# Designs tried in a protein design chat: VHH binders against FH protein interacting protein FIP2 (FIP2). Part 29

Target 1, 298 residues: FH protein interacting protein FIP2 (FIP2), of Arabidopsis thaliana (Mouse-ear cress) (q9se95)
Amino acid sequence: METSSNLSSMVRLNIGGKKFCTTIDTLTIREPDSMLAAMFSGRHAMCQESKKGYVFIDRDGKHFRHILNWLRDGVIPSLSDPDCSELLREADYYQLLGLKDGIKDSRKEVGEVEAELTRIDIIKCIQTERVRFRGVNLSGIDLSKLDLSLVDFSYACLRNVFFSRTNLQCAKFRNADAEGSIFHNAILRECEFTSANLRGALLAGTNLQSANLQDACLVGCSFCGADLRTAHLQNADLTNANLEGANLEGANLKGAKLSNANFKGANLQRAYLRHVNLREAHMEGANLGGANMTGAIR
Key: E = the ipSAE of ESMFold2; O = the ipSAE of OpenDDE; V2 = 0.75 times the mean of E and O plus 0.25 times the DockQ between their complexes.

## First folded at step 20 (VHH; framework vhh_gocatamig_d2)

Design t4 (from s5 with A33Y Y110H; at its last fold request DockQ between E and O 0.01; V2 from the best seeds 0.00; counts 0 for: pae O 8.6 > 2, unsure alone 62.5 < 65, placed apart)
Fold by OpenDDE, look of step 20:
Structure t4 (fold): chain B 298 residues (1-298), chain A 121 residues (1-121)
Amino acid sequence: as target 1 above (298 residues)
Amino acid sequence: EVQLVESGGGLVQPGGSLTLSCAASGFTFSDYYLHWYRQAPGKKRELVARITSGGSTVYMDSVKGRFTISRDNAKNSVYLQMNSLRAEDTAVYYCATPVFTYGSESWFDHWGQGTLVTVSS
């Protein structure tokens, strides 16, 4: 009789094709404000995929075992810097604040330059003082969900900063170093990213309409589902960037580096693709209607 | 219901001054940021100025030194003092409050109807 009650708490997850089994308690107790907790606490209607009882999450399952282990025992895994960055992205996606903090703390022990300001300091600064973050080191801080519109981050060190769900409309990032930063679902309309380093940044789901990304390093960036309409991407380096499903209508990509860039299902209608090399770009399902491809190498 | 009502627009000469007002209701005014936007004919709406709940202000570059955003929490009002007005400042000006909706985890702006500012000789 005791065996039947334990089965009712079992959860089957399919994370990007990787299958996991866990319990409701694992998903809801340690991080109660997380996405996973919300999904399985009864607060949200779960789309139960029909017949086999798996809940599908369309994310990379590579590090999900670490997420589950964290939720189970609260232990931060020892990972390489690249893997830590990947895990941080996943932790941010699932809104696992404890895990994020733990990973950050573990990196501090490895000699990472501490941010000059804390999140609280930044909030206080924004609320009470003239906001000038030009040239400031804010590496690793969490600025998620803040209104940072019109803020000038030019020349700042913003490595691994969390900007998820932020309002950054018209913010300036000229020559900023934002390598590995997470902008997931942020409002970045009309932002200036001229000559910024955004290597490996997560820009999925962002609104980058009319943003200036000229000469920016966008190597390995994810723009999955991002709105890049009329964005300026002249001479940007989009090598290995993921632009799957992105809206690039009217975007200017003149001279951009597109080696191994993924444009699967992207909207490139009326885009300026002048003098680009598309030989190594993945263009399956991309809409190129009305695009200017003068001088483009196919 | 959130309501924003702009006023103070009109015709001014180049170099002149004008003060816009926005009366807000339907929310705890003191807890929210306030924005001024403007939209010129045939152009996109642009963010002009922001004031935080604590009174910190930020401006777009083209209006720095000429425009001043302020708020009066007791009156649930935000103001935009515009000095040294130029022809290019001609636009419909909107007051807005950005609101983060936790349920959708997204930012939304509440807008007023706007007030027209015309700068002409």
Scores: ipSAE 0.734, ipTM 0.910, lowest interface PAE 0.6, mean pLDDT 89
Fold by ESMFold2, fold request of step 21:
Order: structure tokens, then C-alpha cells, then sequence
Structure t4 (fold): chain B 298 residues (1-298), chain A 121 residues (1-121)
């Protein structure tokens, strides 16, 4: 690699009749894969031949100052929607991917995460009977303190959603991805979570009576103090899950994976624990009265 | 004279494949970015894919994973491999690049004539 002078030549630009003065370093360093970087990279003779003249680019120059300020300082301009659309067109032309991403990110910073629907959209929709949000991406959205009973979220992407104090009775989450979502004190009675991904979800204090969690990924979930009476947990993966103090009376855990699961003080009275490995779990103080442990490893 | 000549368009069934080619002349091909644009009937022209002089690529979201742009500097050619074609891909496809004009010290866009791709169910 050759070391060159750290001084950057001044360049005069005529962008569709609007004139600018900047440096080669400004045009080339922040966005090295841009078309501006290619134009002024030194592979073309214009930098060597145009000491006092303007280099013309046949584009609309209306927003070019915003491009230069991005290239200089990384500043994302605050523009009206029409002007922002025009700037994005020029950013596409010059292939300024960093500027395009920055404008997209600034929209997120005004209270919207990149999800298909907003909280207000959801509120408007739940005033309609038999609401379905199957397969939609709602990741990061705040759905706390809503009545979402009977709502169908099957196959939805629900990563890091806030469901705290939400009524989700009989809601459907079949095959949904709810990794990291927060359900503190939610009502999840009779919910359908078959084959859902709930890795790392926070379900402390939830009412999960008779919920169907068959085949669910519950790795690293917190169920501290949750009510799981008569829940269906057949073949669920509870590896590293925390069920301390949970009420699992009558729950069906047949074939569940319990590696390093914490059942300290849990109520497992009359639970079905067929074909589980209890030696992998922490069972200190658990109440196993009447539990069916046929085929369990103890 | 800068010339960009597209070829390889045609009629294809959904799920089919085509390879578009663009032969370039009249400029130092290896120094320039090369672009594929498309224009569907009644719609504005849109960038489909771009390849830099160094080989870095950009794709529009709807074609990622299905289309591949490549270049052969020895043949002064840029290609667009189009797989898993859909009806929405029906458009005239254009090869394009800005080229520096010595003497006027100006960058001007140059376009090929276009090649029609029809994906018909």
C-alpha cells in the first residue's frame, strides 16, 4: 500500500447548476463504495487537470449540501417528507448506503421500531372481531395493558415485544418467534404456544393455566411464580429455565427436557413427569405429591 | 463513442432463469461501476443491481438471493444472472454507467438500448 500526502486537494463541483467547494477526502473517505468516491478516487484525470475549473455532474443539486454534510461529519438532516424523499433519490444515485441507513434509523428514533404494524395500528384492529396477525413482524412493539384475548399471532415474529399486564387469554402463538418477549403479569390462560420459540422470555408472575406449550422452546425462560396448573409442556425444552416457586399442579411435562431447570419450591403435585430426567433439574423443596414419574430418571 | 449493448432477454415461465449480458466499449471498463436498472410498464426506472470496480455488489431487496451481478473485465462485460423469476420481474432491463467526458470535464449517464424480460404465467 502506498502512503500518500495527508493534504487533500480542493475540488469545485457544479451539480446541475448549483456550485459547491469541498475536498477529495470528503468525497471519498466516509462512503468509499459510493459513486462519488469512484468519481474522485484518482483513477480519472479530472483531479489532475482541473485546478481552477468546476467538475460538472448532471444531477439535481437541491439537496447536495446535505450529502456533503453527511460526508463531512456524519450528520443526518431533519427534512420534511417530500424533501427527504428527494434526498433519498440522490442518495440512491450516488449509492450512499450509510446515509440511506442513517435516514432509516432516524425514523426509528422518533418512537417507531421497524415493525410491520404500530401499537396504534394494533389498537385500531382489536376493535374488530376475530383479529388475526398471522405471520407479521411486530418485534420490539409495546403491546402492554391491552386486551388481546383470542388474537391469532401464529407464525408471527414477536422478538422483544412488551406484553406486560396484557390479557392474552386464548391467544394463539403457534410457531411464533417470541424470543426475549416480556409477559410479566400477563394473562395467558389457554394460550396456544405449540412449537413456539420463547427462548429467554420473561414470564414471571404470568397466568398460564391450561396453556399449550407442547414442543415449545423455553430455553432460559423465567417462570418465577407463574401459574402453570394443567399446562401442556410435553416435549418442551426447559433447559436453563427458571420455574422457582411456579405452580405446575397437574401440568403435563412428559418427555420435557429439564437440563439445569430450576424447580426449587415449585408445586408439581399430580404433574405428569413421564420419561423426564429429574437428575438434570434442581428440585430442592419441590412438592411431588401424587406426581406420575413413570420412566423418570431420579 | 461510449456504447452499452444488452442481450439475453426473452420470454420465460415463472421459476425460470435468464442471464443478461451487457457489452461495453468506448471507455476504460475496469475503472467504472456498472449498473442494471429495470423499468416495468407504466413505472419509473429503478436500480436492480450495481457492481463496483472492486467487485462490491448492491441489490434491491426484492431480488436479493435470486439475482447475481458479475463482471468480466477481460471481456468488457457485465452480467445479471436471474433465477427464480416471478411475474413482477417483467420489465425492460438496462445497463448503465456515468462516464467522464474529457474536454468538458463532465460526468454524463450512458444507457444501453434495453432488453425485454417477460415472465408470464
Amino acid sequence: as target 1 above (298 residues)
Amino acid sequence: EVQLVESGGGLVQPGGSLTLSCAASGFTFSDYYLHWYRQAPGKKRELVARITSGGSTVYMDSVKGRFTISRDNAKNSVYLQMNSLRAEDTAVYYCATPVFTYGSESWFDHWGQGTLVTVSS
Scores: ipSAE 0.179, ipTM 0.684, lowest interface PAE 4.7, mean pLDDT 83
ESMFold2, look of step 20: ipSAE 0.000; ipTM 0.295
ESMFold2 (binder alone), look of step 20: mean pLDDT 77; pTM 0.768
ESMFold2, fold request of step 21: ipSAE 0.000, 0.000; ipTM 0.125, 0.128
ESMFold2 (binder alone), fold request of step 21: mean pLDDT 77, 77, 77; pTM 0.769, 0.763, 0.764
OpenDDE, fold request of step 21: ipSAE 0.006, 0.013, 0.005; ipTM 0.246, 0.281, 0.286

Design t5 (from s1 with A33W L104S E105Y; at its last look DockQ between E and O 0.06; V2 from the best seeds 0.00; counts 0 for: pae E 13.8 > 2, unsure alone 64.3 < 65, SAP .703 > .668, off the site)
Fold by ESMFold2, look of step 20:
Structure t5 (fold): chain B 298 residues (1-298), chain A 121 residues (1-121)
Amino acid sequence: as target 1 above (298 residues)
Amino acid sequence: EVQLVESGGGLVQPGGSLTLSCAASGFTFSDYWLHWYRQAPGKKRELVARITSGGSTVYMDSVKGRFTISRDNAKNSVYLQMNSLRAEDTAVYYCATPVFTEGSYSWFDYWGQGTLVTVSS
């Protein structure tokens, strides 16, 4: 028997002044959990507008062709570090997790190399305003007891760096590889760690108030006694992390992996614990007053 | 008083093996996470491996498949089995554990004195 085919409707997009043509299937199939899939699922009023004119999105359209090619064919572009970071920003906005993962996998091919700069080089550079170390390899160097506030380390390789007692307030580590780095007593208030690799990092005694750790790998991290009030930990991987005595009041842990995580004596008052599995976590003496546990497994 | 005493370091040829031990006292060993760090001459200190109170392990990439961390709670000891040693593994190896101070929500780290591992020729 013949089956009626469902042909995808053509859509026209205006992304910050740049115009594109694609299909609803392209926008919805490869990344079904993306913002683009939600906009064009057939549940929103703006799907009707795509039949007649342009759907406008107020974003930089410079790299949107790469997003469409990913959605069409699964192609990960080869871009320079500045362009790659700009693409990752747009992929983050559209919640394109598959594209983000593909770009991260491509960056693993960079490998581990000797540090490109010395501590003295860093000290000289930070005396100049607007310091950026994006994509730089600083693995193994000692950056302790410096003022590195507002410094941009996004996409940097920072394996086993010493940040002890360093002021890193508002520093950026988006997609950085900081495996094994030492942050003892560092100030990390309002830092950006979205999608960073912090496996095995030592963050004991740190001030992480309002830090963004969404999607970070925090496997085996120590947060003993850390201040994580109002931190963003959505979908972070805290497997085997030690949060004993940490203050997580108002922190957002929605969807975080908590397997074998130690929360003994932690303050989780008013924390958001939606869709987490607490069965394998150690919760002795944790304060859960006012916590949102909807959808949690206990 | 917390004490961590490393042993088992020494001179080994490339491709050889060593087992490091760390004997702990002054705390309830089974409640704490144990770490091995190393510091090579002229290099920065780095995490080698960590084992949780529940026995879960994490390794730095350069030692995965060659090093194995383990603990024996009955003997208050943590071990690092090092196989297929390379010149780059030459370092002073440190045993470390965090200590939670009740009521202060603070963390103090304790380090052993270190044991030298030399891989040469």
Scores: ipSAE 0.000, ipTM 0.212, lowest interface PAE 13.8, mean pLDDT 79
Fold by OpenDDE, look of step 20:
Structure t5 (fold): chain B 298 residues (1-298), chain A 121 residues (1-121)
Amino acid sequence: as target 1 above (298 residues)
Amino acid sequence: EVQLVESGGGLVQPGGSLTLSCAASGFTFSDYWLHWYRQAPGKKRELVARITSGGSTVYMDSVKGRFTISRDNAKNSVYLQMNSLRAEDTAVYYCATPVFTEGSYSWFDYWGQGTLVTVSS
């Protein structure tokens, strides 16, 4: 008779096609302010796929086991730098603050140079006129949800910085190192990213309208659903970048590297695709109406 | 070599209009942003207007609605149309562009020599 009560706390999750089984307690106790806790604390009516009882989350399930293990035992996994960055992105998505902090701390032990400024320091600085963070090391700090419009981050080290939902309109990132940084849903209109390193950065949902990304390293970046209208992407490296559903209307991609780039469902109307190689690009469902394809290799 | 040459400055009465021009050479003009700065006597240089390679424009608050920045890629030129000029607009106006130097792997702002605009009765 005691076995029936434990079944009522079981939760079935489908994370991007990967299935997981856990308990309500696992999802709600360790990180009570997380998205997962909110979903399963009874506060929000969850759309339960009716028949099999799975809750679907449209995210990559690759590192979700680490998330569950964290929630269970509070242990930070030992991962490679790229995998750690991926896990940080997922942790940010689920708003797992403890996990984020733990990952950051573990990286510090490996000799990563600590940020020169704290979030509080940055907030104080922003309150003053003409803030420049040129050449500053801000690696790993959380700058999410701040208004950082017009701020100069040129030549700064911004590795693994959280910029989620920030206002960065007209901000400067010239030659900045922002590898692994998270810009999810940030406003990046008219930003200057010339020659910036954005390798592995999360730029999904961002507004990058008229941004200058010329000569930027965008290898492995996610631009899923991003607004890149009239963006400058000349000679940018978009190898392995995900631009699924992105709006690239009028964007300039002249000379860009597009090996294994995903443009599924992207809008490339009137884009400048001069002298690009599209042989290895995924163009299924892409709208190329009026695009300039002079010199393009198909 | 990157060169920027401003022209069109002069003496104008308050409420008057003036068009500044900047001729650019030594780089792929259409790929770069262009800026107008000004420096009044005893004051710091300030950004007046910016135009991206895609044609998006930004203005300082004090010139919004009065100044218009535009570019002609065919002529390698950027312009600043200034209307309803005020005494406080008196300054040396500079054209600038951030240009990448491959040899130094660095971005630098290149400037012209400037053109003087004097607004006086």
Scores: ipSAE 0.000, ipTM 0.301, lowest interface PAE 11.0, mean pLDDT 85
ESMFold2 (binder alone), look of step 20: mean pLDDT 78; pTM 0.781

Design t6 (at its last look DockQ between E and O 0.01; V2 from the best seeds 0.00; counts 0 for: pae E 16.9 > 2, unsure alone 60.1 < 65, off the site)
Fold by OpenDDE, look of step 20:
Structure t6 (fold): chain B 298 residues (1-298), chain A 123 residues (1-123)
Amino acid sequence: as target 1 above (298 residues)
Amino acid sequence: EVQLVESGGGLVQPGGSLTLSCAASGFTFSDYWLHWYRQAPGKKRELVARITSGGSTVYMDSVKGRFTISRDNAKNSVYLQMNSLRAEDTAVYYCATPVFTEYGLTESWFDYWGQGTLVTVSS
C-alpha cells in the first residue's frame, strides 16, 4: 500500500529529448519560487493532466541532471567555466535563485572579481538621484526583473550579469564588457551597445528593436527568437552567433562578420546585407525578401 | 491591493497641453518609483517618464522639454504634464510602479499597471 503513494509523486520530464524522473517534492521544496516549483506545485491546472506522461520542456537537457541534483541535495557541481556558464543560463531560465547564487559563490572562490555593488545596492542607487554606473564593476550581479530603462552602463564591467526579464529600454552600454551576460527576455529597445563586448551573451527572446550594436562583439551570442528589427549591426562580429528564428527585418548588417552564424528560419526581409560574407553562414529557411545584398559574398 | 487609476486623457490639438493624473493606493506611495508608459496603436509599450521616491526624474528623449513628471505624496498621486503635444504622442498612457521591499523587487516590475488613459492629438 505504501508503494502506490510514492508513484503518485513521481514526475517524468523530457528536457530537450533527455528523459528524467524525479518527484514533486524534489521540484517544489528547495526552490519554491522556481519555474519548476510553479509548474508542479498544483497551482497551475496544467500539471494535473501530465501525471500520465512526460512533461516536455524545450531546453537543453545537458545540465539538467545538475539541476535535479541541486534540488535534491543542494550540492553545487564542480564544472568547467563554460559548463558553469551554461548551467547558470539554465538556472536562470528555471529561476533557480539558490543554484545561481551557489554557482556564483563557487566562482568567487576561484578568483573572480566581485561586483562592487550588490543587487540591493543597485536598487537603492536607482532610487536615488543621478544613477551612474559608468565604469562600475557589476560582474556576476543579479539585476533580473528590474526596471533599468535609460540607465547608463557605459564602460562598465558587466561580465556574467543577469539581466533576464529586465526593462533596459534606451539603456546605454557603450564600450561595456558584458561577456557572458544573460539578457534572456529582456527589453532592449533602442539600447546603445556600440563597441560593447557581448561575447557569449544570452540574448534569446529579447526585444532589440532599433538597438545600436554597431562594432559590437557578438561572437557566440544567442539571439534565438530575438526581435532585431531595424537594429544597427554594422561591422558587428556575429561569428558563431545563433540567430535562429530571429526577426531582422530592416536590420543593418553592413560589413558584419557572419562566419558560422546561424540564420536558420530568420527573417531578413529588407535587411541591409551589404558587403557581408555569407559563405559560412547558415541560411536555411531564412527569408531574404527585399534584402540589399550589394557586394555580398555568397 | 495595489491600485493605479489614470485620468486626464482626451482629445487635444497639436501644440496643446494636457495633464494626466494617476491615483495610487494599496502601498506606501512615498517609497516607490512611479512610471508613465505609453502605447501607441500598433506599437509596443514604451517608457515615457519616471520619478524616483526621492523625486529624481528621467524622460525619454522625444518628450524631454515637453513633458514633466511630478508626484504628490500627500495625495498618493503622480502627474504627467504634457506640453507642445504632437500627433506622435497619441497613445494610451499607463501609470506603473514596481513594488520594492527592503530586500529588493518583490515581483515583476510589470505587475502593477493602471488601466490607462487615452490621449489623442489630432487637428
Scores: ipSAE 0.000, ipTM 0.268, lowest interface PAE 11.1, mean pLDDT 83
Fold by ESMFold2, look of step 20:
Structure t6 (fold): chain B 298 residues (1-298), chain A 123 residues (1-123)
Amino acid sequence: as target 1 above (298 residues)
Amino acid sequence: EVQLVESGGGLVQPGGSLTLSCAASGFTFSDYWLHWYRQAPGKKRELVARITSGGSTVYMDSVKGRFTISRDNAKNSVYLQMNSLRAEDTAVYYCATPVFTEYGLTESWFDYWGQGTLVTVSS
């Protein structure tokens, strides 16, 4: 039984005269290999609760709020090229590999087709226990039938990748571009797909229990027969998605866009359907027993 | 008092090898990350390699496959094995750690640096 308090985890930072307040978890969890993780994971005296002190870092604090928001929420800001270059310099100073990769991916929004790594390269990386592929372009490769659980693909370019029968449990795909990728029968339990692009992806027969698909683009996806029990689909775009026969029991679809979505025969028992438009969806044979449809258009 | 003492620098021919050593004292060595930086004349310091308390390593792109960082917690020492040396590897090499007080980091990433050891790659 572990408990913690915000007071025990609080850190005060002075970055070139600009003052910030955050937590140890923020500074250490998203980027565990960073300079900030190194400074605060060592359990040294600078984090004393009874002492109101600032850790001073002699750097320009202009962009540090963007670093903290990345560490908090995984957000990559949209900045002009000069400001983006300045942020990249700070990200390099702090060894924020995920942020550096995310900035590079933002500059590749037109889609880079050639894969940077082969299937054999991925297998070698898994064997070395360093399984971070943030921002890597793996478009078109075959990653089927691998154990890629807990792997971090955030911001990766994964267009048309084969993930068939791949174990991806707890893998991260935050802001990844997985357009057209094939996940047939993949294990995606508790995956993080927040804001991912899955347009046209084939997810038939997948296990997506408790996956986080909040704000994801799921336009034209196939979820036929997929297991989406307790998945988080808040504000996801399911336009033209096929969820025929899918199990969405207890899933949270609050605010999801359901234009022309096919829910024929889907199990929506106890789903949260607040603020959705069901008139535009195909609901023939769907089971809505116990669903919360407050504010829904039926 | 935190102390970092580098040694093992010297003159070496291109393609040669050299092992740098950094002896540490004044802190619980096994709990901290150790870093090697280098600074060529007229250039800013750059991270060469890093090893975490758990033994995980990171290298700058230009030295991957040629340099190996390692640590010996029993001797409170970190090492940099440098192979296939090139002229562009000529620099003063520094050992650094993120041990700092409440007054934090200065312009450099860490408050504590060794004195540096010069590596010269010349024919």
Scores: ipSAE 0.000, ipTM 0.230, lowest interface PAE 16.9, mean pLDDT 79
ESMFold2 (binder alone), look of step 20: mean pLDDT 77; pTM 0.769

## First folded at step 23 (VHH; framework vhh_gocatamig_d2)

Design u1 (from t4 with P98F V99T E105K H110Y; at its last look DockQ between E and O 0.01; V2 from the best seeds 0.00; counts 0 for: pae E 18.8 > 2, SAP .717 > .668, off the site)
Fold by ESMFold2, look of step 23:
Structure u1 (fold): chain B 298 residues (1-298), chain A 121 residues (1-121)
Amino acid sequence: as target 1 above (298 residues)
Amino acid sequence: EVQLVESGGGLVQPGGSLTLSCAASGFTFSDYYLHWYRQAPGKKRELVARITSGGSTVYMDSVKGRFTISRDNAKNSVYLQMNSLRAEDTAVYYCATFTFTYGSKSWFDYWGQGTLVTVSS
């Protein structure tokens, strides 16, 4: 049978109740391997409404305008995260590989993001009572200049966190991993750091009065000018730590490992230095008045 | 550029007084501790006094009760008031701070040029 049959360049679409008008060229050229290209190139029977000449597709039409604009002009829309996720699901359904790749490329974030929560998430949480982040991974985030007093970070992963000028008074860090974290001028009074890993942490200018650092790893820490009066440092590992000019008056360093620790100009008045090896430390100008040195190696 | 500039040194008789000052620039002064050190000829440098950001102080025993360290954050300056000076206080006095550079994540020691205090007849 020989009849003349031509397709119109105009196409009417009904996407889940939302109606659109476009062209065959739009639907087929930019994404030739898409489901839309297959539907309108003759590879599959067209899904047509019997009454109106609309091709019906049983999908949510909320974001379909963005699909058409991509197909028309190659434009990647700027969308919120929820809307972007919804558009990606529709792009996957229609097999729009170019759109999927474009959306994913536009969503790349600068820097490494290992943290489970953002700074904004933390700010929202501290507005409530009984704030606890036990075991949470917050590595690399900026928590500077916040009031995080009494917050429980026990067992948390806090590698390379920025705590500069943060109020952490009475915060808990039992068994936390805070390697490389930056605490410059933070308030750490009466903090609980028992068995915490603070390797390489930067604690210059901190207020650590009466903090509990028992059994902590403080290898390579900087405490330059820090206030450690009455701190508990029993059995702490201070190997290669810099305590130049620090105030350790009344601090308890019983059994601490002091290999190559720098105490130049430190105030160790009335400190408890029982069973430590001072021969391995740099003590130039340190004030040892009234210190208990029973069993110390000099 | 970080700068620490000491002034106020000079020749005084035993029992006299001097005020040393140190003007600082090139860093956020209020965030850091300030230190005075001294070095007598043929001796190693020793800490004289330190003042924290919050104003807490520590002193070498031999100067306690005679020297007072203070700071003025509005003027980016730290001071050492020295009273009842003795011959043993003769030294070059240095202002120092220790800063962290967040971009490079590195520590730096900064020292002034020193100001000479001579206590003699």
Scores: ipSAE 0.000, ipTM 0.097, lowest interface PAE 18.8, mean pLDDT 79
Fold by OpenDDE, look of step 23:
Formats: C-alpha cells, sequence, structure tokens
Structure u1 (fold): chain B 298 residues (1-298), chain A 121 residues (1-121)
C-alpha cells in the first residue's frame, strides 16, 4: 500500500529534449517562489494532465541536472565560468533566487566576481568627486588607454584589470587588490600603492617615478624597463620580481624583500638599500654607484 | 540646461601666450570636474588639462609647465592659461564636463562649441 503513494508524486520533465524524473516535493519545497514550484504546486491545472506524460519546458537541458540537485540538497555546483553563467541564466528563467544567490556568492569566494561597472560607466564616473570607487569590484574590465589621473581606486577589487597605456598619474590604489592587473606602459607617476596587492602584475615600461609602493605586495611583478626613480618601496615584497633594466635611481628599498629579484642591468644609483638581503637577488650589470647599503646582506 | 561657452581663442605667434575661458551654466559647477580638450586637424580629440572640484590639476605631458588650468566657482568659469605656445598647440580647444549617477547609471556629456587657437609665425 505504501508503494502506490510514492508514484503519485513523481514528475516527468522534458527539458529541451532531455528527460528528467523528480518529485513534486523536490520542485516545490526549497524554492517555493520559483517557476517550477508554481507549476507543480497545484495552482495550475496543467499538473493534472501531466500525470500520464512528460511536462515539456522549452529550455536548454544542459544544466538542469544541477538545478534538480540544488533543489534536492542545496549544494551549489562547482562549474567553470562559462557554465556558471549558463546556469545563472537558467536559474533566472526558473526564478530560483536561492540558486542565483548561491552561484554569485561562490564566485565571490573564488574571486571571479563580475565587475559592478562597465568601462563606459567608469569613464563617466571619474568626472565627479562624488563618485567613489572605494570597495568597488572592477575585476576583469578593460580600462586601457584612458585618462584616469587622480582617480581614487583605494580598497577596490581590481583583479585582472587592463590598464595598459593608461594615464594614472596621482591615482590612489591604497589597499587595492590589483592582482594580475596589466599596467604595461602606463603613466603611474606619484601614484599611491600603499599596502596594495599587485601580485603578478605587469608593470613593464611604466613610469612609476615618485610612486609610493610602501608595504605593497609586488611578488612576481614585472618592472622591466620601468622608471622607478625616487619611488618609495620600503618594506615592499619584491620576491621573484623582474626589474631588468629598470631605473631605480634614488629609490627607497629599505627593508624590501628581494628574494630571487632580478636587477640585471638595473640602475640603482643612490638607491637606499638599507637592511635588505641581496643574497638571492640577481645583480648582474646593476649600477650601484652611491647606493646606501648600510645593513645590507650580500 | 547645461551650457558651456568657450572664448579667448585666436592667432598667436610662437612663444606667445593666450588665455581661454569657459563659462558654465545649468549645473552645480562646484561639484564637477572641468576639462579642456583639444583637437588638431587630422588628429583625435585629446585631453589637455583637468581640474577637480577640489582644485587638483592634471596636464598632458606636452603642455606641462606651459599651461595652467584654473577655476572660479563664483563665476562658474574655468580657464586655461597657455604660455610658450608652439605650432603643435594649434587646435580647436573644448571645454567639457561629465555627469554621472550611480543609482540610475545615467550619464551625460557636455561640450562647448570650441574655440580655435592658431599658433603661427
Amino acid sequence: as target 1 above (298 residues)
Amino acid sequence: EVQLVESGGGLVQPGGSLTLSCAASGFTFSDYYLHWYRQAPGKKRELVARITSGGSTVYMDSVKGRFTISRDNAKNSVYLQMNSLRAEDTAVYYCATFTFTYGSKSWFDYWGQGTLVTVSS
């Protein structure tokens, strides 16, 4: 007698040619305000006719498995970015708010959060002081060749942002996360990068004259041919950084971490290299004329 | 209605000086950045100088030390003092401002009609 009651709750779905079997409870309990819940909660007469057949939904069935699994166990699937985007579209169609939020949150954790603003939005926003990018997520956007001088990006998420050939003179990046960002040939004179994360950033050919990079994470950065004259690099982490051919005349590198840093052919005339460890740094061809090496380990 | 009206352009000899003015109306002048752009014949429009609401200034490298942008909030005006003018400074100069609202993602571009500066011997 118990076996007959379970059959009455079974739902057969055809999603764009893919067939699925589930239960009314799965479709109606976790997301009660969803399209699926509405369809199968008895509110629409269509549910009675479907007892003998498949209910057809004209949508791509590729990710419907994930939708059903979400409805069953509440677990957000681990998917590639493209697949996540596709799933989000489906979640939106079915009005699965919980799933949508979950996917968005999971992306935030992985740092693949969509930019909150478009390039065009940014171009317009920088025209007024009332607009602040503090804490804004701009990850992955292209801001190349723009004039962004004096703009405040402090505390912003700037992961993988393109700043190539951009004018960023006197811009502020305090505590910004710009990991993987590309600044190739950008003007960065007098920028404030204090405590910024620039891990893996491309800064080759940049003008960083008198920039403040104190306490910045510069691990794995490329500064090839960059102008770093009189830059402030106190306590910066330059582990595995490439400074080949860079001009560091008068730069302050006091306390900087220089493990495996490449200074081949670099100009370090009159640089402050106080209390640095140069044992693992590559200094071939570097010009150290007049440099202050007090407390340096060679 | 937002209006920007440039004035002060003209013919000047190399090494000479000229002051451009832009009179603004139709918006809260003190709250916005102001810009001078220029467009030379056959070239793209380029930023020459910008001044923030707080008075901070930025210049294109080619004009740095020669040009000075300033603003007078009481007169709703922005100025560009141009010294040591060169032939390459010949262009139509435009005053511009841009407005943006985050909540509605609305933005507007406002440009003057421009004023011609010709530097020639």
Scores: ipSAE 0.023, ipTM 0.469, lowest interface PAE 4.7, mean pLDDT 87
ESMFold2 (binder alone), look of step 23: mean pLDDT 81; pTM 0.810

